# Ledger of designs, part 3: VHH binders against Epimerase family protein SDR39U1 homolog, chloroplastic (GC1)

Target 1, 310 residues: Epimerase family protein SDR39U1 homolog, chloroplastic (GC1), of Arabidopsis thaliana (Mouse-ear cress) (q9sju9)
Amino acid sequence: CSSQKESQMTVSVTGATGFIGRRLVQRLRADNHAIRVLTRSKSKAEQIFPAKDFPGIVIAEESEWKNCVQGSTAVVNLAGLPISTRWSPEIKKEIKGSRIRVTSKVVDLINNSPAEARPTVLVSATAVGYYGTSETGVFDENSPSGKDYLAEVCREWEGTALKANKDVRVALIRIGVVLGKDGGALAMMIPFFQMFAGGPLGSGQQWFSWIHVDDLVNLIYEALTNPSYKGVINGTAPNPVRLGEMCQQLGSVLSRPSWLPVPDFALKALLGEGATVVLEGQKVLPVRAKELGFEFKYKYVKDALRAIMQ

## First folded at step 23 (VHH; from x3 with Y33W D56Y Y99T S104T)

Design y5
Fold by OpenDDE, fold request of step 24:
Structure y5 (fold): chain B 310 residues (1-310), chain A 118 residues (1-118)
Amino acid sequence: as target 1 above (310 residues)
Amino acid sequence: DVQLVESGGGLVQPGGSLRLSCVASGFTFSDYWMGWVRQAPGKGLEWVSDISTGGYTGYADSVKGRFAISRDNAKNTLYLQMNRLKPEDTAVYYCARGTEDWGTYDYAGQGTQVTVSS
C-alpha cells in the first residue's frame, strides 16, 4: 500500500459474505479496523464471521443498517458483484434491479446521516462491463460506455452511487475478472477445464481483463485510505490477456493440455445467458491505478495463477 | 436436494384474499433470505416480495400495502398473505431461495396459480 493508515477506521461493508467481501473483511480485521457487515442473511454472516474470530464485528440486517452506516468512517459497497453461476432469464432480470436497489439504499443511508456522523468515503463496486464488449478495443477510465445490457446496468449502477452527498468521496471500482482461491472466475473455469481437458473457452480471442483478488482488495483498501482515489478506477491487472492465453496458462498450472476448446453452445448450455461473461470481454487497462501509484502484486496472469494454485 | 413446494393458490374475486405457503427442504431454511416472484400471462417474471433471515421485508410497489410476507423457520415455511387482490395480480407465484447476490435466486418451486377474476 502506498499510503499508511493514520487511525482506526469503522467500515461498513455490503457484500461482505461474497468472495471479495470475505477477503476485504479479513484484511480489515488484520489491520485492526472496526467492521460492520451489512447483510440480508445475518445467520449466514455470523457463520462466516464468528465473533470469536472477529472480535467487535457488527453484523446487521437491513433494518439495522442505518445504525451501522451512521458513524462509519467509510462504506464499501460490494453487493451485487456477479456470481459465477448459471444465468436464467429470471436471474438476469434481477441483476440490474438488485444492484441498483442495494446501492440506492446505501446512498440513502449515507445521505440521511447527520453530517457529524456521515461516512466520508464510499467505495462502490462496478464492473468492466461498463465499457461493453470488443475484441479489438482498448479501454481506460475515459472510454465511453458500451451499448449492451451489462453496460446499461453498470451505468445505472454507477449513477446511483454517484448520488452520494457531495461531501462524500466516491470511488467507483470497475472490477475485471477476479482470480483467487476457492472463488471468483476460477471456480467457474476449473470445472470446465476438468471436463474438457483444459481447452479454451469459446474462440479464445476474447479479452480477459483479470485481477488477482489480493490486488483488488488492496485497491479497495487504498481507496478507503487515500484521498486521491476518487472517481472511476479500473480494478484490473496491468497486463490483460486473451482468454486463449488465460486458458493456456491455467492448463499449464493444472498440468493439463489446453488444445480442446469448449464450444460456445456447450457454455451456453451450462451457463445460460451467463455464458456472455465468459464468451465476451474487453481489454481494460488500469490507467488510473497506475497514475495513482498503485502497485500490483500480480502483474502477470501466470504469476497470479501460480500463487493461487499453491 | 433443495426443494420448494408452493401451495395456497386458487381462484378468487377482486378484492379477495389468498394466503400462499411454501415449504422448504434440503437446506437450512433459516440461513437464507426468501422471496416470492410471479409470472403473469404473456409477461416476464416479476419480483413480488422478499424476507431476510431476521425478518426484514421488502415489497414491489405494485403490492405494497396489500401483500405481507412472513416466515416460520421452525416449520421451514414461507408465507405470502395477499389481500385486496386485483385482476393484475393473476399469475403463477413462485417461492424462491435467495443467493448471496442480492435480489437473485438459485432455486424456485413449481409455482402455484393465482387467478383473480370476477
Scores: ipSAE 0.009, ipTM 0.260, lowest interface PAE 9.8, mean pLDDT 89
Fold by ESMFold2, fold request of step 24:
Structure y5 (fold): chain B 310 residues (1-310), chain A 118 residues (1-118)
Amino acid sequence: as target 1 above (310 residues)
Amino acid sequence: DVQLVESGGGLVQPGGSLRLSCVASGFTFSDYWMGWVRQAPGKGLEWVSDISTGGYTGYADSVKGRFAISRDNAKNTLYLQMNRLKPEDTAVYYCARGTEDWGTYDYAGQGTQVTVSS
């Protein structure tokens, strides 16, 4: 038909109702791509993407995923993503088998698709926790994995996604701390900052490798559309900061003080075993993204924070 | 407040059956996929089964064919029918609420003890 859109993708997305996923859906719609939301909670997804506001979006409950993955140009898998540096009092213990269930099903559906209906690209989320933590080390996509629990989780996710058929281009995006107003680490930090004078967690020397949500979404979009985006790509802005500097910049943007640090023992009392995740970090550079020519809109944390707080 | 209250556990001989219930409150139950997780003595949490809002079910290999998950959205209740119970099924069973944002669970109840022994 004359209305055929030859450059149009059909993209199946897990985790579409989450913070990153909602932005990705908006980005894909801006370029008139078809979107299939793969969900385990169809009625909640329909509340987030009501048909009157999102005409043409397909929302598929788990039993319908097979028919959505078949015939999709691409799959983006955001499900099962832990936050490597989320500032949250609600820490959950790992439940064996749960975090990779969706990733392994998506890969199985891709692999079992007939060749003529198989997606040609899988963009799968992972995290900078892959590298472990260090105050002094600098990590890029060639750096070895760390030895801690989160690094093991990231290895399992990446290994599951890499089981995709060899004919499928796989891009693994190791995501840093995502900054945006309506979610991510910043949404959890702002209330504490405004109530408690927002000093750095612990020593403030831990690395904070961040990315603005718009840059992350654009990185995912480039990975979908550009065949050069394959393998591991760090989803971090080029200028990581120490957490103390991040807090100081946030205080400046909010016109609030930022000098009452939170001691380690208070974090451990509040967060328990989760305190280590927020007290430690890693300096992760986007070497692969820069080699690919990716243009970051927000290279410095101050600019990202100002944009978010408008 | 989100609340999940499990019941129906107890002592059962091997080969017996139990039916667990979980009554949910403080949220719109029909909007959330739900699951059962368990913790055997001295072990970590293990996924047992889940059910989507549309009724699509999944089971761990260790229970497939013996357990059946279901939900009654009108009663805000999640069920787990456990048949042909084995001693290795001995655990505290937790009802858990799923989230799309995490691909994991964000709340669990207090649990109900299931003990399978001769």
Scores: ipSAE 0.222, ipTM 0.639, lowest interface PAE 4.6, mean pLDDT 82
Fold by ESMFold2, fold request of step 24:
Structure y5 (fold): chain B 310 residues (1-310), chain A 118 residues (1-118)
Amino acid sequence: as target 1 above (310 residues)
Amino acid sequence: DVQLVESGGGLVQPGGSLRLSCVASGFTFSDYWMGWVRQAPGKGLEWVSDISTGGYTGYADSVKGRFAISRDNAKNTLYLQMNRLKPEDTAVYYCARGTEDWGTYDYAGQGTQVTVSS
């Protein structure tokens, strides 16, 4: 029912200032939804969402989060998501607990809300790292979790979000490699092609399960507005590629060669701990999203790359 | 460039107290949430505590009630008061600057050693 999708919501958003979050805020504003940005740095959030350009948006410092979550229709939790691009190797390592902390607080604030003021929907980010890595396996939402450290983190992340009150609809989006103009994997990959004859990163056989940021934002939006979006949903485009093909397509779009391999040690030297995201992968199919009738705008990586580079 | 300088570590007996300090430079300190992370021998980095720009604090369950984080924006300094220390608190403690992507850090200092022994 399209009338449920068009009802005005009040949406509290963590991670709103990040790569995905900024685009989600714009999407929600386009449909005249009320937005409450939950931040731990109010002055930085105000620079990103200045009042003159974003009238009516509420920016809440952490002490104010309780009062924003109460009375919100829905919460989107994007906190703990993404890849650092800074070059301090001591801090880039996976920090136990830090990715889960904000999810725990969001769930506690939801659960401690009086029933009449409690949000009814939680859309919480998680990652395809849940499945572990494999060159040969094919994963969907029914597949078991992997056994490596990142899979353990994802299990804890998802388990924390699932502690939400039973009256709250929870959608967990296991996000793949997000492609967009100003962030994510492309920000790390493009310099190779501008400076070198780029080629397969590592073996080239690792899977690259990607999603265009517009499709991810629309998937989150559908999860907020459509009650059928419940449980685990893979946030990946339907046609994953091997990293070698990804590099070939990127080189083609940039009019650069893509056949000279980049050794693992060179990639680690350039990207530090962020190299792990590029060196290992998993083939993750969006079976649940397709069952729900979600329409991907960008089904093939070539089309996504052309749109981003245009 | 961004600099974070920790101090105040040392050897202390169980039940004792220490106060860690971190002096920040090269950025507008009051615009960033800050945290303490630690690394015990042979282990990975573990979040200990953080503080928002407005002074709202969070703590790992293992330190809640014993540690107190604070900040002095006029002095560009982050603090960690550590009370009732236990042997499992033994670690190198790092001061870290929070990113806009929450739950991650982009800079850390060189660390200060805390050893709880006897």
Scores: ipSAE 0.323, ipTM 0.712, lowest interface PAE 3.8, mean pLDDT 83
Fold by OpenDDE, look of step 23:
Structure y5 (fold): chain B 310 residues (1-310), chain A 118 residues (1-118)
Amino acid sequence: as target 1 above (310 residues)
Amino acid sequence: DVQLVESGGGLVQPGGSLRLSCVASGFTFSDYWMGWVRQAPGKGLEWVSDISTGGYTGYADSVKGRFAISRDNAKNTLYLQMNRLKPEDTAVYYCARGTEDWGTYDYAGQGTQVTVSS
């Protein structure tokens, strides 16, 4: 794990209280960067990032975002990323506007900042959903966008981020399924596997383009500090697997059988939003990350799972 | 259990007004930013408005200047005042609880129908 000490940055982060965001903030703290949390719930953020543990952290609600973004070295926009909770069917189905709004607000704040106080980097999260779903296709950063709703969401999401000032380096991280302890996809899957046989979820033929949360955070971090990190970068591990294989490996780590298929309706009932992640997927390769020389700590899902469950 | 119950929808003439209410239960209402989303027939969910714990408000461009979101934490209630309603505002309106992760909602009510028609 390359904990290279960099010059101190001031980083404004949306979605800081999320699964990925928390870990990013921890990384930033560990490397002695100044952190400005852009949140909609200051009280909640303060609970997650108490001052005693995060000295110097600034937590700002929306009315205060302007003051945070101005003077920041960089902005990380993680708002809108999936969370490890059950979503109501009505809202989960098609949420686009809020993500675009937050991104737009961030971009506007960047663009409206005086040049001398304008962030020079925007790392904005998006999703592999950009590529649409496929059981056979292989996607990289040059692949066209899909035709489904999620692809549309991602296009608009990314398009909004790209409206940042021309002098701002924009990195778009198309994030896969994030694996980590006490959050992400596993937080939803593990309880199920503990209660039931860890058989394939759905057909098992769906591609599962995963990434360990630490690798994702490192990728984001590199994007903050490395000028070469520009444009679209897939946030996926180099070895995506079929969902069946993922389940098999997870079952193995959990010491559970992995032979009993789980019906779609059961997944929907238990995982809510997580069901869609499980039931639909695409094979995405991190070609750009590789070209950039990014080193994945977890190249194989088995290793990632072992580390997480250790 | 988290519950959100919307009310106040109905049929109105173009240019009319409605006030939606959402009563929350099962969680500390004041700790969450809240929002309204809507779904018109044949269309996807559209973000309408949200309000932070601190009272910061946001609005979609389509409703800006016409709608006003507010909250009463003492009553665990979210409001949406809708003025100068247009036919294109016709939709099911959902009250939704914001997540800590931003830009997402983890719970919503069953929705209330708003129909704007002459």
Scores: ipSAE 0.006, ipTM 0.244, lowest interface PAE 9.6, mean pLDDT 88

Design y5
Fold by OpenDDE, fold request of step 24:
Structure y5 (fold): chain B 310 residues (1-310), chain A 118 residues (1-118)
Amino acid sequence: as target 1 above (310 residues)
Amino acid sequence: DVQLVESGGGLVQPGGSLRLSCVASGFTFSDYWMGWVRQAPGKGLEWVSDISTGGYTGYADSVKGRFAISRDNAKNTLYLQMNRLKPEDTAVYYCARGTEDWGTYDYAGQGTQVTVSS
């Protein structure tokens, strides 16, 4: 079985300094790909990805993105500005605008690249918020969009990505709640839970469509390398759980018998935009990933949490 | 290592004022939205305020009009001006760093105690 030496890719990445982005860059490095970081702050990125640890890495400010995108094999678009937990009109504008702007810029750079230097793949992040919220519904990649604000944001976000040149393969990853060590939704919650003991979070009946960060990175990586990964792909684990179950499992892993009751506003404090998923939630299944034969390392939330706490 | 160090807490009478500070280190402060949360005795964690990278601010209804969040990126410092303090404001106050991944918090300080009592 001639291990087809996966040809070295040159990958431009927005949002590289984020929780998911850092792990993706590490994966790309580990597999000896060329990495081009598209950042708003070169200094920040250089601190996170020092040249001594990431030989050959290119850190590019916005004015330099053009030179990075051109000649790249692929672009991964993970950029999203941090948002406030308060959804004022101004904050909403920021949430939506930041994602649309960066995506639009990336797409423009791709489209304006000479054909011979144009990336052939765009992996662009979006969110399960596309589907809206439901306590009873089950959503897959064919499900219609919701009617709430997040759904609107996701529609426009995805629509922008889809403006990429017709010769570019576009994969849209609708990402669920990302679980991982030293970041994501758990990073803030765990310290507080270690300090306090109490009851369940909310009603516990809300769906929690989670994914381990390693699986998400693998999914993104597969989308980079596998031509079959095209269109919408849910970035969620195969076994979403109710919030109550999530809390129970987390408590078990933390060796705590109970959780401190956390009101909605507290969840908003901890999870920001992610609080919507926790409070209202939706059951999303990774049907496309399954069809594509993607193998999840963490199929069950208990296993994911155990791995994270080790 | 990411560090957030809160200060400025203390004992104050009702109607008094305090100014909390949070000094950030180990990361580029200006690239992150920041927030304040608090834990009152016997109560759950409560969101107080946040400020985006763009400078937009949000407040819980319970503190709106009384508290003001601000940031000094040059000093890597987050502030919370608390005016017209009430006994109900008694809590440990934590500053927290937001992430670009879905607006979550990923780090918090050790907190500073604020006690409002006559």
Scores: ipSAE 0.005, ipTM 0.224, lowest interface PAE 10.8, mean pLDDT 88
Fold by ESMFold2, fold request of step 24:
Structure y5 (fold): chain B 310 residues (1-310), chain A 118 residues (1-118)
Amino acid sequence: as target 1 above (310 residues)
Amino acid sequence: DVQLVESGGGLVQPGGSLRLSCVASGFTFSDYWMGWVRQAPGKGLEWVSDISTGGYTGYADSVKGRFAISRDNAKNTLYLQMNRLKPEDTAVYYCARGTEDWGTYDYAGQGTQVTVSS
């Protein structure tokens, strides 16, 4: 008798063209899942996922999203993920309403699907900014939200995703600083590191709660496939570091010294209001992921950096 | 290099209409989703509307049913038709280019003032 495998899931993905999303699409294809890319920029999505390299992938413009969400096994919502481009030389402004609109539409499309065609799982991105910043606090999934603007955005973002029909399993992943080869925080950090002789930005005492992109993608994959993954899950590696240690480890891997820190006033003069993103952080532990038995491949930042730089 | 030039603002009575235009240059306009953002006196930036590359639109609740966003890719121009204007719509309106990180904009124009008063 034949043991030929069949596709197991059909997954609709917002934010698929971003740093995390591209890696997630590759991971899903490795296990023969069908992917429907939900985009607002179809021509850019087709360039990132050309048909010759991604046979069978569906790329849907916004008017087509309804027909893709209906009949999908699951939805991953990565749209509005503010992880890696905030350090660009160009000034970027986050507009809360625009980020929430996509999540609202995804939830509405799920809820308005007939029960037989409704996705059963929503994995929705959020951010460790939910907790606010602190040099001394330690946060887990039971910790209260912070009081700053980004925490407010995260609360509304998560609240919008939680409006999904109660028979839909919702996993909210509060994502830390994602580390990877072809984008993310490292692509932003390396020019600043080299511009300022490899030293830390600011004092170096701010917390840096990071995760290797492969671990994050595997966490999302587990949330799609394992029904125990429900509710809030911190997407951070188990051993956060101070930014000074991060910079020292990066310098070691690049064979460059890391002794010349950038003063706060110089960074503020160069970046203006964007300097706050670099100068502040939070220590966030993946307590829920560890309780669920999730196996991190990269527990220490040195190992993650070595893997990325090879 | 990237340039966004808004026009069409002005003083109008409550219940009136205005059409804002934004002429884009320095990039392939048809490849980018676009939006309108406004700033009322003493307030922060507020998202108003956006439009995908394929023409699919979204609106803030405060303007839905009254405002209509559109684009003409052949003219590299974004429009905002504003109908049934209220004093609460008084603001500087900015045309903004969307990024791949949904919810962020990397360029905005100089803005055009809309004032709604008796």
Scores: ipSAE 0.195, ipTM 0.647, lowest interface PAE 5.4, mean pLDDT 83

